# VH-VL binders against Cell division protein ZapD (zapD): the designs that were tried, part 3

Target 1, 262 residues: Cell division protein ZapD (zapD), of Nitrosomonas europaea (q82wr3)
Amino acid sequence: MLYSSNAILLTVICYELPLSERIRMLLRLEDLFDKIDFFSARDTSFEHHAVLVALFEILDVTSRSDLKSDLLQELDKQRTMLEGLRSNPEVSEKALDHILQDIRAAFRGLLDIPGRIGGHLRDDEWLMSVKQRMSIPGAACEFDLPAYHYWLNLAPEIRREDLKDWITPFTPIRSGINIVLNMLRNSGKNCCYTAVQGLFQQAGSEHQAHLLRLHISSEFPCVPEISANKYALNIRFVPWRSDHKTEVYEEDIPFELTFCSL

## First folded at step 1 (VH-VL)

Design m5 (framework fv_masavibart)
Fold by ESMFold2-Fast, scan of step 1:
Structure m5 (fold): chain C 262 residues (1-262), chain A 123 residues (1-123), chain B 110 residues (1-110)
Amino acid sequence: as target 1 above (262 residues)
Amino acid sequence: QVQLVESGGGVVQPGRSLRLSCAASGFTFSNYGMYWVRQAPGKGLEWVAVISYDGSNKYYADSVKGRFTISRDNSKNTLYLQMNSLRTEDTAVYYCAREVYTYDSSGYYFDYWGQGTLVTVSS
Amino acid sequence: QSALTQPASVSGSPGQSITISCTGTSSDVGGYNYVSWYQQHPGKAPKLMIYEVSNRPSGVSNRFSGSKSGNTASLTISGLQSEDEADYYCSSYTDSSTLVFGGGTKLTVL
């Protein structure tokens, strides 16, 4: 559908491009946990089904990674760096203490998780059978999963008790990801630029960044296509409803760009 | 002055139960995680169970899982280990140990140990 | 649970330096900087000597030092004294959030 400028809420849209597989995984997990938090608090069977879909996707995203070890190493690295600032008289001791307490709490919580992330779900034979059937197109109908259909027809309070049991063991992972991503997003400097006739190019050596953040007003009906390597950054703004991916949005577009690193 | 004092050890027959206590003093007990660590005669150290500062998290070694229960009473500064279905292989000196979980440390080491209490499981 | 590998015994003369190794895997010693060392005299409770690989608690002699390379942690005792004769145990956290101890090393000062 075509949107009139009078029909949309004018805001600033943030686009994030992970520059490493590690950060890409953390961003995907953050999105999945946000969905879990939102839908688990609600009442319908459709919303609780969405929670299970997200939980199963977390298992898939983490299946070939040691996320627990990665988060522990990153949090320990950040702790060591921040503790090095204690002798600096320009640094607020109280603010530093709060950040260090959050890091230590998340670190401890992560260490309390036995084995691989999601082991409690992987050891649940019924949940794993539901996950396998849901991955097959058309195989998640009532007659394919009668026990799951029964679960979906239980009272919302009973379903929420089960969801809480399945979700709670992920709390330290959620906390660790939030801390790491918040630190990453708060790094770097926000710079203002203009894409001339929908195009922006920046040559030269940039600092090695882990995340690019781009802010643009929703008044411009276009999306950024970003291509970045060690030599160049190319941003091409294309109409969001283009029939051809090669079309450029032919207006001068002000935007903000931040290179973030841990 | 930090002190940990174990009690409740003794001689019991296989299949019976025994409850160990560890009285803590000289520190804010509710700020620390606590462990039970055992040592069979002539053998090395083996951790048995751990409990978080507030009692919300508990973990057990595979050898005792399902038979032993760790608990604490922060109002009495006391740690407990309930040992059920005792086996001859549970014969050991049982130590309670304080795990460092402070803001000034990463944790996962024992800065203070009790003197130990001997549990002998024999017929 | 699998124990970390330590030599059963090590010996040295007064004034000599000795090293005790503690070998695990990438899932314990190799994966984390959370290795501790304990000294145990016969009939007594263990005493913390080293924590977090290389840190010494207050009151522990600077003759004791710790290090780690890959999957092996090491406790080094310099200037050996007769009172150092004891059993030494390493410990590390694992990927299963469990604590694992080494088998122990009897240090004899000849």
Scores: ipSAE 0.000, ipTM 0.426, lowest interface PAE 14.9, mean pLDDT 83

Design m6 (framework fv_masavibart)
Fold by ESMFold2-Fast, scan of step 1:
Structure m6 (fold): chain C 262 residues (1-262), chain A 122 residues (1-122), chain B 110 residues (1-110)
Amino acid sequence: as target 1 above (262 residues)
Amino acid sequence: QVQLVESGGGVVQPGRSLRLSCAASGFTFSSYGMYWVRQAPGKGLEWVAVIWYDGSNEYYADSVKGRFTISRDNSKNTLYLQMNSLRTEDTAVYYCARDYTIEYGGNYFDYWGQGTLVTVSS
Amino acid sequence: QSALTQPASVSGSPGQSITISCTGTSSDIGGYNYVSWYQQHPGKAPKLMIYDVSNRPSGVSNRFSGSKSGNTASLTISGLQSEDEADYYCSSYTSSGTYVFGGGTKLTVL
């Protein structure tokens, strides 16, 4: 009701700004796992190649982090907080039990991971040789990686069985990330604002947020540039592209903002 | 009423094997994780092993890993501990205990059996 | 970790309060809120008194309370009664997916 009639009929775009490196890493991993799920279910060699590229990026993202320990601690913290809500009459017992069981399942699955994250891939000498070659520009052509070229020419069902073996050990990690990020995204209260002539500034918040979420109608052909710290929030809406008919800087832009924390 | 009854304890020589059983009644056995906890004479409690509600996963104390196997038969409401390569330091009362909540558990020893004594003679 | 550190003994008079400490590391007490306390009378099986650091099972007196600060968990018994005389054990979940007990504390009610 606060948008133009055309805006309320269009899609709403969500922009997320992680305010910590920890959350930034979780968002990167979520994106990689989403791509893996999408491409592994398809049939072409190009799509299955995209799965391996994403798997190798997960190895790189996780190589210098104690992600397992971080997820375990966060899931336990959330479980403790949610158990405390059992005495609150406004909280659904059924919904609470469902979330708690998801947390317990993910927690147990994480403990069940033997050794380091992605160790099954890191111990595969052939996959590591493929990964090494793919890191060199132009060096992953058929004549550079004949065994990989052979694999790409196998039937899709055979490639999917291999992909399943490589992907399945990450299931507890993906589950843990999904739970933590869903709890983070649902932690804050939506507030409606208007950027006057594309500009919005707010000061005085001392609350430590881990993620900012901004919702704006796709009717407005602009993107938010967000600058945030403990004391100030600045949002500047800039045209996504220049064209003859775009006059974004002349518009007051309604949007929603949520500060999310764990 | 929750009841856990251990059996199978006795005197055994070092290096030999013994199998303990725990008969459960008064609750839906298949919904709960189960534990074995031991207590040497005059000493404190020591956790031995855990098995998930569906038998899909187990964890062991380092002192028994590779020698003991925890298992369950949900159709018989019975928990087992197969003890191989027994050592004198395995002498203890062995308790069967239920996890505090269903499925993945609350990680607590909610109800305990009376215990069964295992003596490994030197 | 071998065992959580508890004092070997504590004592108090009827009606007084006592506190038993349980100290571990960041891989057990400090890392998780899966701390529990057990009461054991001579020749009997242990009984769960506290779970999730501070929660009481049904049937446990409100004289028993639990808390945690950093790597140390504490069990406090108020209004001591003669039947409280027993051995008390703390327990914690560990980062390895295992469980560890404290060495036990003998409570004497004088």
Scores: ipSAE 0.027, ipTM 0.586, lowest interface PAE 7.1, mean pLDDT 86

Design m7 (framework fv_masavibart)
Fold by ESMFold2-Fast, scan of step 1:
Structure m7 (fold): chain C 262 residues (1-262), chain A 123 residues (1-123), chain B 110 residues (1-110)
Amino acid sequence: as target 1 above (262 residues)
Amino acid sequence: QVQLVESGGGVVQPGRSLRLSCAASGFTFSTYAMYWVRQAPGKGLEWVAVISYDGSNKYYADSVKGRFTISRDNSKNTLYLQMNSLRTEDTAVYYCARDYDYEWGSYDAFDIWGQGTLVTVSS
Amino acid sequence: QSALTQPASVSGSPGQSITISCTGTSSDVGGYNYVSWYQQHPGKAPKLMIYEVSNRPSGVSNRFSGSKSGNTASLTISGLQSEDEADYYCSSYTSSSTYVFGGGTKLTVL
């Protein structure tokens, strides 16, 4: 037997390893925006609090990089590359035009952002005071932030209108990240492999790869430990819950691997 | 137990060639990255070359690049260093070394060392 | 390729602690957590003492510890013993996929 008797749904789990700090940041921002979308649509004060926590983390992540400049540069690079494919008869002209339109829309949206990313939140004195208090352990109790406590007790529909006003200005950034990551994830070829007795090795390093994607069935109760260096890619599948981190899952495990690059 | 034994050192004239060998035993040679490190008499350690476990990747110190070639024969558990166009500055004890104990990977550390073999390049 | 910078010598008395520094650049010590330290007694092959900045191999005394701050890695030896008298070398992986050793430090136990 390869699965738990309680398994109702078997799924394919995707593990992504960013191979550059730039891609690591984009993946982190994608996760934060996904959480914002999920929780902002909900009704509880706790869920709307989670939205503000995620928005404040976006401000922290973006404060240490020139994200707008980096996204504009990458989108322009991709546009130039794709325009070069117009003379290739094997490339669908309709599909190419659609992708180019998305890139142009995202580029224009980013260019039209006045000032710095998140400036609308950074210029909001009340939100910045809330952010500062929330950064202190235990400092977000009702008596520490009475105005915020008032906001949390407003009707969900009223809170959602405020959240919409705070979230909407990030739309071009969200779109730019989505385009770049989608292009990255759709690059490269998907290859099928087998880890013999839980172990897989591949010679060589992918100098141009920016993201490694691994797909494995949830029927195998194990987790890939991935290490990549200039000489080799090594994947060790270990039981998902084990007291010994060096223990391997001693079965032959089929999985898929894709090296992605921009 | 785990052991590396170098051979092939000796006295050679400048411009000549020499091939060093390193015989490995006591571990699965084919799953470890291997290194050559040298030490001139009375001087410090200098890294020379590295080879991945399957031989597909090789890197060299600038001082030997284009003159030395690292290779391995996993069926014979043997590492080699082909040294061409030898110079007096290549005079050193040459050590064979294995990466730290992580099969198929690399800790980028020199864990198991041989005893070394002396190469003297002089007229 | 330039060698990593280590002091030429360091001295201590039995029972004391000493620290040996190893300074590089952002393309080696500062850029990667692949710093290792080696002990070499006269006429012997080097012995690995520390790998990946702070990890000890099996059989190495817990008196030996490693750390890194910015472009400088450090080896600290506590409770000095006479057998610790040796040459110590640091090594780092580089952005060129090569390795560089420090110039070496002679430890004298007084």
Scores: ipSAE 0.000, ipTM 0.378, lowest interface PAE 20.2, mean pLDDT 84

Design m8 (framework fv_masavibart)
Fold by ESMFold2-Fast, scan of step 1:
Structure m8 (fold): chain C 262 residues (1-262), chain A 124 residues (1-124), chain B 110 residues (1-110)
Amino acid sequence: as target 1 above (262 residues)
Amino acid sequence: QVQLVESGGGVVQPGRSLRLSCAASGFTFSSYAMYWVRQAPGKGLEWVAVISYDGSDKYYADSVKGRFTISRDNSKNTLYLQMNSLRTEDTAVYYCARGSPEDLFNYLGAFDIWGQGTLVTVSS
Amino acid sequence: QSALTQPASVSGSPGQSITISCTGTSSDVGAYNYVSWYQQHPGKAPKLMIYEVSKRPSGVSNRFSGSKSGNTASLTISGLQSEDEADYYCSSYAGSDNFVFGGGTKLTVL
């Protein structure tokens, strides 16, 4: 009875395509922070190792960008826009005040970060030595990192205290990213379309969008192959386990599209 | 219209307490961060404390930290400053001030509306 | 926690322009674009003239302008008028929700 242990429930799957390098970076960071939150709450050494892997990837992703300045500028821009909505009777005053308070808290926390993002980890010589070895395939075994092996054998609650100390300074960054991405995702209108015989094409009047979101039912065993530029949007639905170059999922497929911008 | 009126100042001996009040009118009090700023006689301005729109965030100058408590009652449109363990150097006119609606997030130190001030004299 | 440095006094004639400097450190004026300027007439509460280095509140004359270079912010008053005679204070965000003021500058319009 393999179907009972590996059954797929019908659901709606969201596919997101960042249309700018800036949004791509924010989506990558969101994913890393989500993994940190998930694994840091758990008990095994493997799960806490996953937290450190994600923290080190955040350091790499942020190493060449001034993320703090970018987030501060975007949060200020969003605050100005939202304050302008106070005169709109269709907008909930309570919801608006809540969002403005969240923006204010994130902005304040970002302002008060001393130096560069992740400086507290970059100044930790032991953690940086662990990061260096973990970047080499197969070179992070017990005998490669005996002090790290000792840490992994400490009680889960002791490891969680260390993880908390390493994670907490990123809270304003995490909050700022969440606010910006939430604003971006909620900026557009959902529109319903049908891909005729697995194909959808539209002339590009959406060249100012920063994020494209596509929703499709999992009942259709296919994935969207999206190409977008300032002139045109092309979506080709292909069977999820086939060569994308040779096959189209030959059914009419209902789906939703949202063009999102900041 | 937009008005802040302080009260509760007076003469008090060192080591004792005073509570200042600031009555706000003419604007949506619950939407603004509020500040206390003081000025010693013949001297310059000194920031004392700030409180967020909902009262959840409070920050103090080092000179008053642990002795003064800022609070607000949004249902009464009133700001408070509880001053404990008063010292002679706390002698000043205390101003209630509103954060600017046009400055970034209302509490980066743009004090756009000020009350008339209330004098606190700490002496024997 | 450091007080900002302002000249004790400046003077000008009607119609002239004057500039008041406000010098801090790399942890306040040099670190943040949150400098404000206040006008105070004798016996009265201060009035906000400039915020966020160069922005004017509604109702403030365009004769008042602000700028910043490095650790020094400046308030410039053009077309001086007799009613501009007052004490002027600068203020800056200083990190961790702390705020510092300058010592004040007395402007005399002769």
Scores: ipSAE 0.006, ipTM 0.471, lowest interface PAE 10.6, mean pLDDT 85

Design o2 (framework fv_mosunetuzumab)
Fold by ESMFold2-Fast, scan of step 1:
Structure o2 (fold): chain C 262 residues (1-262), chain A 123 residues (1-123), chain B 112 residues (1-112)
Amino acid sequence: as target 1 above (262 residues)
Amino acid sequence: EVQLVQSGAEVKKPGASVKVSCKASGYTFTSYYIHWVRQAPGQGLEWIGWIYPGDSDTKYNEKFKGRATLTADTSTSTAYLELSSLRSEDTAVYYCATDLPYEFWSGSAFDIWGQGTLVTVSS
Amino acid sequence: DIVMTQSPDSLAVSLGERATINCKSSQSVLYSSNNKNYLAWYQQKPGQPPKLLIYWASTRESGVPDRFSGSGSGTDFTLTISSLQAEDVAVYYCQQYYTTPTFGQGTKVEIK
């Protein structure tokens, strides 16, 4: 017996547009922590180097924000809102108890962190010297970072011990971000629309939205370009291989749109 | 070393009260739930309740409401289970246990267990 | 309350052979928002407290041998010991923590 080897798998692609800098930061941090989890469990020096790059990016993303205080305030706000839902007959008390327990654990874990997020890395003189030199364009010579080159040549188990020490203090932050983003993503109603000849326009009515989520089938070889202001939402679907400035994907495109808020 | 150490065996008469202690060491006492579970001789495990030492919040199994009281002393890192109006059916080994580290979500599985305290209720 | 039912009540297996224990919950313990099954497995030897083996249905606790594995989702769960060792003689309990925690009645594993 012989089966077709030329299988084509279609999927739904989700595009997320943060409508505030706060949410943009949380999405960036989520992505960085996901990469850290993936690469830190692997064995090569390249993968462990990727973990350090991501950790340094977290320090850069958080340098202009008091993320710990922001997450504490948001988690407390969400806890208060969820406690208010206990009288709602449409809401499962069991599901509420679980999310409230998760919020409490994240909140307490955040309180245990002394100072600002990433302080343990910022106080590490060696790691900060590695970060500074990695910011210089061009591949670093091993003699420019001899201690780092030595570290990359250690057994993967030894590198993972160091990575765990650097990563573990971020666990309450990652937990808090995951809770907030999951609540945000689940806050909106999914609505179906059609972009006529690649174009969609709608008068603005979601004044409190913090995140737009757009779902489109991968069968359409195009990408959405979104512009939004207080008056209108405009979506232009453009071929993914073309010059995005000049072409529109000239077919009717079904897609789904969700406006999410905290 | 992360450890929960419980008080010694107790023998009580029906109608009395018993207070079992659970002393925690090797971790941040205020950051994890302490659960109480009992096991009657030759029987399975039965959850009594939890306390969160960081704010003294508690939750009880409905079967034990009004009879069990969970408290915690953060200065000594010690949790307590007090059970009142004892009956012969309360004869059991009582365990304290923590949930998984804050690295995982709260309300997870019971990671570290105390050695158990045998409470015997007899005339 | 969620009722946890284990099968069988007792199991006799030869050294080196596979042992399989089943656990059924009266309602789903899968939390849709995080896609996690709030289910754990414990090992208890006489005179000792229970020891955590598996959490989130399939995640092995640190220090637990790889011959122990958990599987399943929603309402039906399985603990497998791929090659039974003498030290594995114990009572095994499943536990849900989706709501107020409840345990199965236990499965006694002994050597044939």
Scores: ipSAE 0.000, ipTM 0.414, lowest interface PAE 13.6, mean pLDDT 84

Design o3 (framework fv_mosunetuzumab)
Fold by ESMFold2-Fast, scan of step 1:
Structure o3 (fold): chain C 262 residues (1-262), chain A 120 residues (1-120), chain B 112 residues (1-112)
Amino acid sequence: as target 1 above (262 residues)
Amino acid sequence: EVQLVQSGAEVKKPGASVKVSCKASGYTFTDYYIHWVRQAPGQGLEWIGWINPNSGGTKYNEKFKGRATLTADTSTSTAYLELSSLRSEDTAVYYCARDFSEYLYGMDVWGQGTLVTVSS
Amino acid sequence: DIVMTQSPDSLAVSLGERATINCKSSQSLLYSSNNKNYLAWYQQKPGQPPKLLIYWASTRESGVPDRFSGSGSGTDFTLTISSLQAEDVAVYYCQQYYSYPTFGQGTKVEIK
């Protein structure tokens, strides 16, 4: 936790940098599912439109990868490692059993998905026609999509019923992503550092992380610009409003850094 | 056809040990956990423990820890329950049961049961 | 340990009538991360091992007649037999798998 005399009134902002395309995709999908959960519970046509935009983006993101296979492999790997912890007296047996039950449930749910991710939406001709038209800038007005305009004018309760039917088949995917990302985020050791005059550099590749997490107090009006590769980690704290990208926030900044791996 | 076939009835004296077998057939033995559950005459069901035949990993109900030993022989697709220091209260039908699926808890296929009688 | 309590202990129902069995857990069986209830129902006839009827509180096992249904969430669960048949005379058990498995004491269903 960051120390400050004003800490009880300030927020801590978390910045996450995925170090692999695999983790980058999972984080993007998590964000899309979070938006779906938020907007589907709301009442306006604009909010329900946002749900469909997010659902269509999930279809696009998942079309490029074998997400089901990736999640199955990762969940099985994690299950095997967790089973190995049963002999460790420092590990809560009850907590371990609950995590293992979640993994097994998610694994089974993923196995039960027929065909490709989102097939129920891809096979819906009306939804695919809406998606196609929405992909063209300015082409989703009421005169372009009269049936969709009709749907947007239905009572919120009726729209939410339809949204639930479209969203529910993604539940095993959502669950699998949540389990994998939660394990990833909890895998690392939190370390405290100070960026001297807004700059922090660490050489070497001894960390084999898949995700970097940075926590900084909102009292510092700056944004971390993080660059990481197999040779070096560079963090430059830049004023959140800056006329030039090369400008550095010229104060010593305490922050926390966690290297996370699966 | 998925089946679990258990060994025959046993009569033991107090202080002895008993070893019950459970032979699996009709599925990949290493893909499913095997549970052991007992039922005393006229009583309900009581969970003893489980074994993962793939890893040999086990989990026991605290009540039976130190007295029950679960093992599995993958070459014969057979799971075993050994219960030591038998008391009259251990008289029960002992069941083995397969976890519902590779990754779902629940017991979908049960053995026929083995009656263990502990008497002087 | 999670304690499972069934009610009633015994139930007499006429052929063709509805039978309802209740099961209460000492703590919630709903896991917030996956929104699933870790509860199963079993049927045991005299001299036979238990048979799985329902898992995940409401999912019917393959081969189980449609007259059997499970409902409920959290701490309160129900097994319903919509039209009792002679072959349904048995003891019914609920079981949680949220933690180490524990069973209810059983509900005996018999013909009135």
Scores: ipSAE 0.000, ipTM 0.433, lowest interface PAE 12.5, mean pLDDT 85

Design o4 (framework fv_mosunetuzumab)
Fold by ESMFold2-Fast, scan of step 1:
Structure o4 (fold): chain C 262 residues (1-262), chain A 120 residues (1-120), chain B 112 residues (1-112)
Amino acid sequence: as target 1 above (262 residues)
Amino acid sequence: EVQLVQSGAEVKKPGASVKVSCKASGYTFTSYAIHWVRQAPGQGLEWIGWINAYSGNTKYNEKFKGRATLTADTSTSTAYLELSSLRSEDTAVYYCARDIEYSYGFLDYWGQGTLVTVSS
Amino acid sequence: DIVMTQSPDSLAVSLGERATINCKSSQSVLYSSNNENYLAWYQQKPGQPPKLLIYWASTRESGVPDRFSGSGSGTDFTLTISSLQAEDVAVYYCQQYYSSYTFGQGTKVEIK
């Protein structure tokens, strides 16, 4: 679609690029938990179905990772750093204690989980049968899953009680992810740059960042294509609808860039 | 099961220093902070400071800053309070107490107390 | 620094009767972002260290009898012993942990 600049609401669009598989997984899980929070509070069977789809995807995403150990390790590292700030007279005691309290609650909750993430769902024979059927293309109709169809026809309040039971054990995981990602997003210095004729290149230690955040005005109808390695960062701004791989948006484009690390 | 065991009573002269120990057992020492609180005879409780047993980071009550030194030895699970330039007003029972998982600031287990008397 | 003031300094209550101890902070100890009151209550018997009874103004520590309850918010807090037992004779202290750490002067509870 063609957009007139006079008719478009001008906003700043943020693009996040994870530079490690660990951070990619955390961003994916954040998105899934956001969807769970949104849809579980609503009333329709379709919305509650979306919650179970997201819960099952969390089980798949975490099946081959030691997410619990990774989060425990990162939270302990952050706690140690923040405790060091208590000796700084310029640091707010109230704000620091609040953050440390959140870290301790998440850490304790994670420590209390025996075995694999989502074990309470994996041990639920009925839910696992639903998950298995839903993973088969074309085999998740009402006649394939009559007990699930019955559940979808229960009152919204009853479905929400079940959803709370399934979701609540993930609270320490959700909290841990939120704490880690918020610290990551706030770790870097925001710098202003200009892509000359749609191109930007930078070399240096920024390649050691764990997350790249790019802010650009929606007035520029283009999308950043970002590539990074240990030697260089390359950003190509391309028209948001392009039928050529080599096409560049040929304007000088101001943007903001933040290299984030834990 | 959780225990904090403190060193025995001390008698010191004005101007001397005293070092009180607090040996922890029954939990992971480095997962909790240790606070120090004193109580003068017939008086209430006064907070001195705390130490993070993992990092060694400390925070002090301004009244004791410069005179109190908090340390911890992770190999023996023991916290220490050293108070210098003692005055008769420092006569008190000194307690160590565990801060629940570092950050909350309420104290769930206490040592038996160490009486420090400053006289003559 | 936050000053904690308890009332009364001492009170005498008959066995089985209700004991009420008040604690006032010079500033609010309620952190609005988490809606928690940073206030604890301790019991101290002669010759013994203090023992944690209540934290977050109203949460009973594990093993503390149901007769002990905490209430209040912001600057005004109460510790209640619903039916005084002989073993409850002690000095009770409130503590704030909102900004640094300060204790009230203590309230002595005795049998009448």
Scores: ipSAE 0.000, ipTM 0.410, lowest interface PAE 14.9, mean pLDDT 84

